# VH-VL binders against E3 SUMO-protein ligase nse2 (nse2), part 22

Target 1, 250 residues: E3 SUMO-protein ligase nse2 (nse2), of Schizosaccharomyces pombe (q4pir3)
Amino acid sequence: MSEAQLKTSLEALSQNLLPGNQNHCSFDFQLKEIDDSIKQVIKCALVAAEIKNNECLDMLDSGIRELLDAKQRLLLMQQSVDTLANKTSENISDFENKSLLDIYTQIFKELIQEYEEKSDYGKYGTQGEYIEFKKTIWHEQNTDGSDFPSMKTFFNVMNTEEQEADEVMVYSATFDNRCPLTLQPIVHPILSTACNHFYEKDAILSLLNPTCVCPVVGCEARLQRSLLKEDEILERRLRRAQEISNLKEA
Short names: E, the ipSAE of ESMFold2; O, the ipSAE of OpenDDE; V2, 0.75 times the mean of E and O plus 0.25 times the DockQ between their complexes.

## First folded at step 14 (VH-VL; framework fv_ontamalimab)

Design k1 (at its last look DockQ between E and O 0.28; V2 from the best seeds 0.00; counts 0 for: pae E 4.7 > 2)
Fold by ESMFold2, look of step 14:
Structure k1 (fold): chain C 250 residues (1-250), chain A 118 residues (1-118), chain B 112 residues (1-112)
Amino acid sequence: as target 1 above (250 residues)
Amino acid sequence: QVQLVQSGAEVKKPGASVKVSCKASGYTFDDYGIHWVRQAPGQGLEWMGWIDPYNGKTNYAQKVQGRVTMTADTSTSTAYMDLRSLRSDDTAVYYCAREGYRYGMDVWGQGTTVTVSS
Amino acid sequence: DIVMTQTPLSLSVTPGQPASISCKSSQSLLHSDGKTYLYWYLQKPGQPPQLLIYEVSNRDSGVPDRFSGSGSGTDFTLKISRVEAEDVGIYYCMQDIQLPWTFGQGTKVEIK
């Protein structure tokens, strides 16, 4: 292949990697299938809790954790594709004689390594789908109206220092901070107290009329203005995590 | 104490407009939606619409669509309902109500009687 | 629109006796989140409505134990285990699962 043909092919490939291109590589279908599966696991958990089948509940717990791992893996793969597309679009000549597969693999390896080293609490205890799974089971088993306990009670959290380290790692290393409505990094987070999911504040508030269903796939929670709470500490932590991510990119 | 205090009674001619105020206290005003409900003499309750004080978004019942405007002033913690082109069948008590933390309408204003007579 | 139908539309109760009010919706009030969005209000003479029961069966703060709600899907009941003089008024059921929010016609409860 001539040098001119190679450069033309690289430019075409770079354009196909950009978001918004009809041929853009995405995992939207696979992410939707995973979210649908999580929804089914939560529905099965309600039944298993009703009949007090603890073996089934343990299997469903393992299953939802595997689904969340798969979801995170796909999100990191998409992030790696987007990162590669941006790098090649900015300066295609830097990649003229490099294997794009090798570059992609290195980007993904760094992202997934940081995720895989997180604690179980860091991986699952902060995820709204897993929180809904535990809440669904707990409410079926505790019909007296007792308050749902802290998610940390379901994980053996050793001490405050380990908890703080895991929380920083969640925010800085592998946290997918994209709003499910805007698909952009969250700047002004707002928390749903109904399902513990986060959104870009103005995006979710614009969806209310006067209520809406949580836009996270597999979450059926009904939302209204009074259930959405801003958290200045979380906003600060997200800014810190973004600053750390910017420093790693250099 | 969470409280909604409405403006006083109004007597209007057909074709006029009325603007009812609803002043909130005891809570963070723009964290809760405000609903408007009316009740004609001897009749049941009729939902008229809703406003989100944070961004001014509204939704109006079809029966009053085009004649009603709901607004909110977060600096004074006050919601307003402006009903135009009044008719005799708009004679009612108009209530504002706060969106409940458990949904529904958990705190109601005292009501504002609007009488439209020719 | 979801039609809310209350029965009876009026009832007269001897003090200390129970009362029961039925509310039927034209479609299910069960949301996909697993909750059922049915509410009961009491409007005492000359007063605004006040919330009694939220989400079918939960009493609002300060509501006496003699009030209880039950039901599922489309059929709901408000019960007063012993009616007292301060319970006189008009009771409304309401749904807020779908716009527009709609109320039942009201049930007037009075002391005989």
Scores: ipSAE 0.230, ipTM 0.689, lowest interface PAE 4.7, mean pLDDT 82
Fold by OpenDDE, look of step 14:
Structure k1 (fold): chain C 250 residues (1-250), chain A 118 residues (1-118), chain B 112 residues (1-112)
Amino acid sequence: as target 1 above (250 residues)
Amino acid sequence: QVQLVQSGAEVKKPGASVKVSCKASGYTFDDYGIHWVRQAPGQGLEWMGWIDPYNGKTNYAQKVQGRVTMTADTSTSTAYMDLRSLRSDDTAVYYCAREGYRYGMDVWGQGTTVTVSS
Amino acid sequence: DIVMTQTPLSLSVTPGQPASISCKSSQSLLHSDGKTYLYWYLQKPGQPPQLLIYEVSNRDSGVPDRFSGSGSGTDFTLKISRVEAEDVGIYYCMQDIQLPWTFGQGTKVEIK
């Protein structure tokens, strides 16, 4: 098999191994759809939490886990293709009489099995999207200004010393409702997807020319218009924080 | 589908002005910056400037500064590039392009040919 | 202004053969955020430019695997492992780390 034929076969594999013969959706497109769905679930969770609909929250929890599983599956599929590609590039002669599909299937099977053997905490507790989901609900349900608890508390994970990924620590920081630029309470928040800092919309957009560095001290993230997104969940959180602050001052 | 559709070809005399439009569709117009790039016949690409449709903030290349005005109409999701005091060396294909997330300019208009001839 | 210099300016390649284009910047394109803001575009005949590679080595959606980008600092390379007829056009490197955004001169790729 010529290198060109292998490449074409791998490309065909990447297209055909996607569950459902429908539209030639690239892995990237599917991932984007999943990500969009996850975002929607988080939005719904905020609403469900506001109205104290626990049944809906449970359904959404199940839903986001399924989405995360689907996402992981896609990523592992991609990884499997990459692994196959690397192996074929190293020794093409070893694959002359072998089914690339069989090799792919074996690689994928091993990877997916490894994922399936993970605990729920291992699957979801360290995932940024799931953490965001839980934080969204928790902050809506806890208006006393208390800190978001460890993710381990949600998974009944006993004393395993597994160091909570540094990413969780960043979110536990005191939710400051003030804009780092204006030093005033944020009225119209906008979130940087580059660094997860948020700002007064008009303030940060005024700094773009067409890019700027995140104004948060110690952050070197490059910002541009497309990386700044309005987030309804963030808006609600900020509003609540402001309400709580007002109640404490009264 | 995300797309940018530009206005038709223009023929202008030296000293005249041209206004090229770029209509966006398939995405939230004010969430993305718009860049303008031109290409003279047989030449490379030249960045002209940038606009944030949300607040109308602009940044122009020095070469066209003073002669160019970029605007955006959020109600129609249309960006405009006005170039004044046209010269023969302004003859080019003009492109609008969307600033992507991390991809520089990820979506381009089809281009607008502007010919400046006496 | 950051000057982007491409070499060669023209390349004639036999179908199935590899191609390599170099792009050098007059200053480093490494940002403090750790990313390098170098892009590759392809302009096919009669079409607008299309994004191929972003941030040195990342292929845009729909870009074939035969395209690869590499490099660091001021030296960058676009490689096409096996040139196809559809790869004919002018390739541009671009930087957006500093205003004005600047492009290389372009490299015309033709098929022998």
Scores: ipSAE 0.835, ipTM 0.941, lowest interface PAE 0.6, mean pLDDT 86
ESMFold2 (binder alone), look of step 14: mean pLDDT 94; pTM 0.956

Design k2 (from j3 with heavy chain Y104W; at its last look DockQ between E and O 0.37; V2 from the best seeds 0.00; counts 0 for: pae O 4.4 > 2)
Fold by OpenDDE, look of step 14:
Structure k2 (fold): chain C 250 residues (1-250), chain A 119 residues (1-119), chain B 112 residues (1-112)
Amino acid sequence: as target 1 above (250 residues)
Amino acid sequence: QVQLVQSGAEVKKPGASVKVSCKASGYTFDDYGIHWVRQAPGQGLEWMGWIDPYNGKTNYAQKVQGRVTMTADTSTSTAYMDLRSLRSDDTAVYYCAREGYRRWGMDVWGQGTTVTVSS
Amino acid sequence: DIVMTQTPLSLSVTPGQPASISCKSSQSLLHSDGKTYLYWYLQKPGQPPQLLIYEVSNRDSGVPDRFSGSGSGTDFTLKISRVEAEDVGIYYCMQDIQLPWTFGQGTKVEIK
């Protein structure tokens, strides 16, 4: 196989080996669709929790896990393509008599097996989206102002030094409803998708010029308008936190 | 599909003003900033400024400071660039561009608007 | 202002041959968040610019694998492994770490 043919084949892999014969551009689209679906599940969970529909919550739990698995699979597919590309770039001659598809398949098989061998905690307990999902439900079910427990509690993980991934810090265990900028309770929250911190909407938007560093102490994430998103679930949680705080002070 | 569609070509005399429009579609308009970049004939790209459609906050390049006004109409998902006191060196193709959703950079561009300033 | 300097300003390449464009910034483009905010754009004849590379080495959606970006700090390179006819245009590097955003002079790539 000529170098040119190999490159063409790699490009074809990037386009055709993704779910649904999606090209590389479609990869991002698929990822977005999954993310949107996850968000929808979380929204549904909030409602289900409010009405105390445990059956629905269980279904949603299964659903979000499936979505996360799908997301991970997609990411691993992309990683497999990248790995293949890197290998081919190192030595093209090594691939003259090999099927790129077979090599891809082998790479992917190893990666997906590694993922499948993870515990549920390893798969989901460290995923920000799943944490958000659990927190959403927990806060609706617990109105006594108690802190959100460790994710390990949900997975019965005892005495493991497994640290939650940095992405897990979407919401602090001690949910602080104060804006890091205004130092006041947040009325209109907006969430940074870059670092998962949240702020008073007007405050953070006023800081953008057109970008800024996250104002949270210790965070160095760069923010821009497109990375800031309103979150209805967050807003509701903040309101609830405020209500609880008011009750404690009363 | 996400796209930016700009207004048509303009011919102006020195001292006049021009207003270029940029209509956005396919995404939430006020969730993204709009940049304006111009390109003189045979020249490179020049950043002119930025606007946040949500709150109308702007930042202009010093070269056009005082002569440019960027606005955004969220009801029509349209951004505007008004350039006053036109001179010959303002002759250029003017582009609006959106900064990326998931990544940095200007990932969506308008088709460009040619503005010619001639006596 | 951060000055972006590209070299060469023009490049004539035989189809199938590689091309390399250098971009140097007057200041480091490394942000405290660990990312380096250097971008490459291609402007094909009669078209608006299009994003090729973001953050030094990441290809935008739909960008062929023959395009690659590398570099760190103040020195960056865009490489085209095998130039095709469709790659003709002007390439710009850009920084957005500091206002104002600034572009390189552009590198015109032509086919021999």
Scores: ipSAE 0.023, ipTM 0.534, lowest interface PAE 4.4, mean pLDDT 83
Fold by ESMFold2, look of step 14:
Structure k2 (fold): chain C 250 residues (1-250), chain A 119 residues (1-119), chain B 112 residues (1-112)
Amino acid sequence: as target 1 above (250 residues)
Amino acid sequence: QVQLVQSGAEVKKPGASVKVSCKASGYTFDDYGIHWVRQAPGQGLEWMGWIDPYNGKTNYAQKVQGRVTMTADTSTSTAYMDLRSLRSDDTAVYYCAREGYRRWGMDVWGQGTTVTVSS
Amino acid sequence: DIVMTQTPLSLSVTPGQPASISCKSSQSLLHSDGKTYLYWYLQKPGQPPQLLIYEVSNRDSGVPDRFSGSGSGTDFTLKISRVEAEDVGIYYCMQDIQLPWTFGQGTKVEIK
């Protein structure tokens, strides 16, 4: 092929790479198919949460992450084509001695490497579809009207100290999380309706004979079995708070 | 309606044992203590002991310590009092009673079980 | 053991007349929580005891207001403003502040 023929062919190829050209490469159908599949995964997650199938929920979580990875890969491939088209349209002579495939491959490699270096939170926790997936599951599992937590609670990522301190302070203000008998965080809270203090269930029940005095300093309330009531809602909230703390430390 | 229904009358010989049942209904059995009180013929009331049905913890009056065992079966909501080595002065009506909700003491009593110990 | 002493042990009343029963404990029934743990029970003929009064002066549900309890420390009184035929039976005071829980000897109330 002569130098003149090659230059003409490069100019024709450069024009075909521009967005809006009928020969322009696009992944619109594949992107739509991925979006539809994500919607189906979210619908299946509602059903799996309703029947409390945690293995199915884990598989759906992995599946939606794979769909989001595939979506991002297609978007970066398209961005790489558009970037190549813009470069060749501006300076065709810069590419006379270069393989367009090699240039594309280098552009895409840099973009995909940046994506692959993101944390799981960076890849998925900021994506609207993944947020909707988690909200759908959470609302089915928590029908008591509790607010949906921060997305960071679903990943192994540290919260800011101010946000973590505020959450701990709210629980401390409404409920002392340590049992006055065990001096340990309460796992199974039981409430005295005589004085509105909480204890570890088995600890305070072991103190009754048939009655006891509330172990909280300065409280003189007399307790008996029938005045002690379990609080399943508080127990669930304490469990959630411990799970958040464990995720931060891991 | 909260109710305690006891087993029927028993006639025993000295040295035998008796086991009186007390079936609870109308409330959460595990959440209330059960007391046992007896009444000898023509005489007053005598507290015998207490059980927490949740964990089986007991406290017995000293006069019957070593001869009595109180148990509870949470699956059937039934408390039991087993009195061993019976004597003629154990002849009495035996009552179970539920600890009082917010009123303390004993608020609901069983109908009583007559135990007669004679040769 | 806390000894509970009732007087009188027997009381015969004309229907419609008042009755009064005394109960004395060998030590104070006042708990550090500010409450006094003194109870009154009625045992009608052929029946188990039934709770009348808890914490000195509070009537149990369904107990007529002609029954009233009073007292403090170690000295307590049950009053019936107008004795009716259904009030016949034996009345017991009881304490549950200290094990063993103890009852008074009983006061038999009967109609003349």
Scores: ipSAE 0.384, ipTM 0.773, lowest interface PAE 3.4, mean pLDDT 83
ESMFold2 (binder alone), look of step 14: mean pLDDT 93; pTM 0.943

Design k3 (from j3 with light chain Q98H; at its last look DockQ between E and O 0.15; V2 from the best seeds 0.00; counts 0 for: pae O 3.0 > 2, placed apart)
Fold by OpenDDE, look of step 14:
Structure k3 (fold): chain C 250 residues (1-250), chain A 119 residues (1-119), chain B 112 residues (1-112)
Amino acid sequence: as target 1 above (250 residues)
Amino acid sequence: QVQLVQSGAEVKKPGASVKVSCKASGYTFDDYGIHWVRQAPGQGLEWMGWIDPYNGKTNYAQKVQGRVTMTADTSTSTAYMDLRSLRSDDTAVYYCAREGYRRYGMDVWGQGTTVTVSS
Amino acid sequence: DIVMTQTPLSLSVTPGQPASISCKSSQSLLHSDGKTYLYWYLQKPGQPPQLLIYEVSNRDSGVPDRFSGSGSGTDFTLKISRVEAEDVGIYYCMQDIHLPWTFGQGTKVEIK
């Protein structure tokens, strides 16, 4: 098999093996769809928590786990393709009489098995999205200003020094609901995915031209429109925090 | 699928105006900015400006400042570029582009709109 | 304005051979956030530009491994380890650290 033929075969493999018969260029789109779904689950969880619908929360918990599994599977598929590509690039002659699909399948099988052998904590407890999900629910259920507990507590993990994902947005029970720009309570929050700071939407968007530096003191993150995301969950949390604050002052 | 689809080719006389449309699909239109880039025949790429569909905020390149107006209609997920007082050196392919979602830069481009200015 | 200068402006490469394109900026593209805002685009004949590399060295989705970006500050390089027929087109570097966004002149890559 020529290098060109191998390349074509790998490209075809990428197109045919990814979910939805998507090519490599469509990978990000698929990932985005999953991420969007996860966000929706989190939004729903907030509402379910507010109305104390535990059955719904349980369903959403299962749902987000499934989405995370799907996301991971997609990533591992991509990794498998990449691994195959790397191997073929090292020595194409080794693959002359081999099925690329078989090799891919073997690579993927090993990777997915490794994932499946992980504990629930290993799969979800360290995932930023799941942490956000749990935090969202916890903050709605706990209004006493206490800190969010370790994720290990949700998985009954004892005496393990596993690290949580660094990409997790940290919400505290007593977070500042004021916009760093307006210095007023935020009504419509928008979140920077670059630095995880949040602002009044209109305020920060007015600052973009088309980019700006994060206005939070000490933060040097470059903000741009594509990195600013509306966060309805945050909005609800901010409102709740304000309500709690008002009650404490009353 | 995320895509930008632009309006068809235009032929204009000097002094006329042209309005190019860019219809977005596959993503939340007002969550991302739209850039306009043009390319004269046989020439390189030239950044023209930027618009935020959410609030309509714009920033234009100095070269086209005063003659260009970028707008966005969130209801139709369509961005527009209006270029006035056309001259021969405005002859170009005009592109709209979206700034990246997961990747930085302009990761999604329209197919381009050819604008020819001739007497 | 930040001036982006590419060299060479034209490159003819035998298939399978490597190619290298240089891009120099008149100012540093390193931001205070630690990122360097240099991009590479490829415009294939009759097509719109497509993103290849973002932030100096990160390949966009679907971009083959044979493409690599490197550099820092004001000096950047795009390398193609083994040029293929599908790599024919015009390559542009771009900066977006300061307005206006500016492109290099473009480097035309052709196959011998």
Scores: ipSAE 0.057, ipTM 0.564, lowest interface PAE 3.0, mean pLDDT 83
Fold by ESMFold2, look of step 14:
Structure k3 (fold): chain C 250 residues (1-250), chain A 119 residues (1-119), chain B 112 residues (1-112)
Amino acid sequence: as target 1 above (250 residues)
Amino acid sequence: QVQLVQSGAEVKKPGASVKVSCKASGYTFDDYGIHWVRQAPGQGLEWMGWIDPYNGKTNYAQKVQGRVTMTADTSTSTAYMDLRSLRSDDTAVYYCAREGYRRYGMDVWGQGTTVTVSS
Amino acid sequence: DIVMTQTPLSLSVTPGQPASISCKSSQSLLHSDGKTYLYWYLQKPGQPPQLLIYEVSNRDSGVPDRFSGSGSGTDFTLKISRVEAEDVGIYYCMQDIHLPWTFGQGTKVEIK
């Protein structure tokens, strides 16, 4: 294959890898299966809490954590594909003599290492599905109307320093920069304070109705406008994180 | 203060239509859904439907589906409920109510509009 | 449709005495988010309904602490620890997790 043909092929491949392209690779089926399994774990947790089976609840807790780890791994794999696609579409000539698989593998290795170094609170305590799991159990076991405690009470969380690092890593390096409705990077983030998930503002506002729930599979938190909060600081951080990622990988 | 003020009482014949208005004040109209609930004389409360003033999206109770249209005018902060093909069992007080702030349900109600359907 | 059944339908109370109202739903009101969506409304004579209690037990702003809600699943109770003249009216329970939203039949509270 001539140099001109190779460059043309690289340009076509780069365009096909971009998010939003109809040929874009995704893990939507696998993510849907994981989210369905998380939903089933939460339903089982309700039953286990009702019959006061703490050993079953411990196994379900371990199971939902494993499912969240698997979900995060798939999201980081997709993020690595998207990062590769963006880099090749922006500067295709830098990749003419390089193994795309090796570049992808390095991107993914860096992302997964950051995740694996998070505390259990950073991995699970900030996730809406895990919060719902704990809320479901707690409300079944505490019917006297007492308030649901802080998620930190369920983890051995060291001081605020560790949480701050995890929160930055979550916002800058994980799937949470994608809207679960548009499947695109969030430009104008809005947070549901009911479940701590972020969305593209206009997408989630168009979804609202009297019984709507969070579109994150397995979350099930109810939504309403008065529980949504724009986050201008996060909006700025998302733009800066993307700019920095582009510079470091270029 | 948050307030919903409804249009006045109406008397209609069977087969006619009625349009009840609900003017909101004291809050950002577009940020809250508006529910409609009716109460027949001496009876309980019946949910009729909901409208999102932001985009005009609606959801109606099946009992009135096809006969009701809910609309909102954001420039006047006013919601409307139009009920057509009136029957005698539509005689009721009709309330508008605002979607509950941060807690779902309904937190602020209009004063009610009496609609009487009689031949 | 979720049927909401209140008992009693009428209650006559001597001022200063307690009152208790039961509400039973035909299905669990526990949502998958872990919250239970049961509301109590009071309709005073000649007035629209007003929110009294949301999510089983939380009093709305300005509601006296003599009102308390409890319950779970399908069985709920509103208690007034000592009834006052201003508490006269019709009390309704409501659910909002399944369309259509449904109310109980109402419980009329009167002073003896």
Scores: ipSAE 0.369, ipTM 0.718, lowest interface PAE 2.9, mean pLDDT 82
ESMFold2 (binder alone), look of step 14: mean pLDDT 93; pTM 0.950

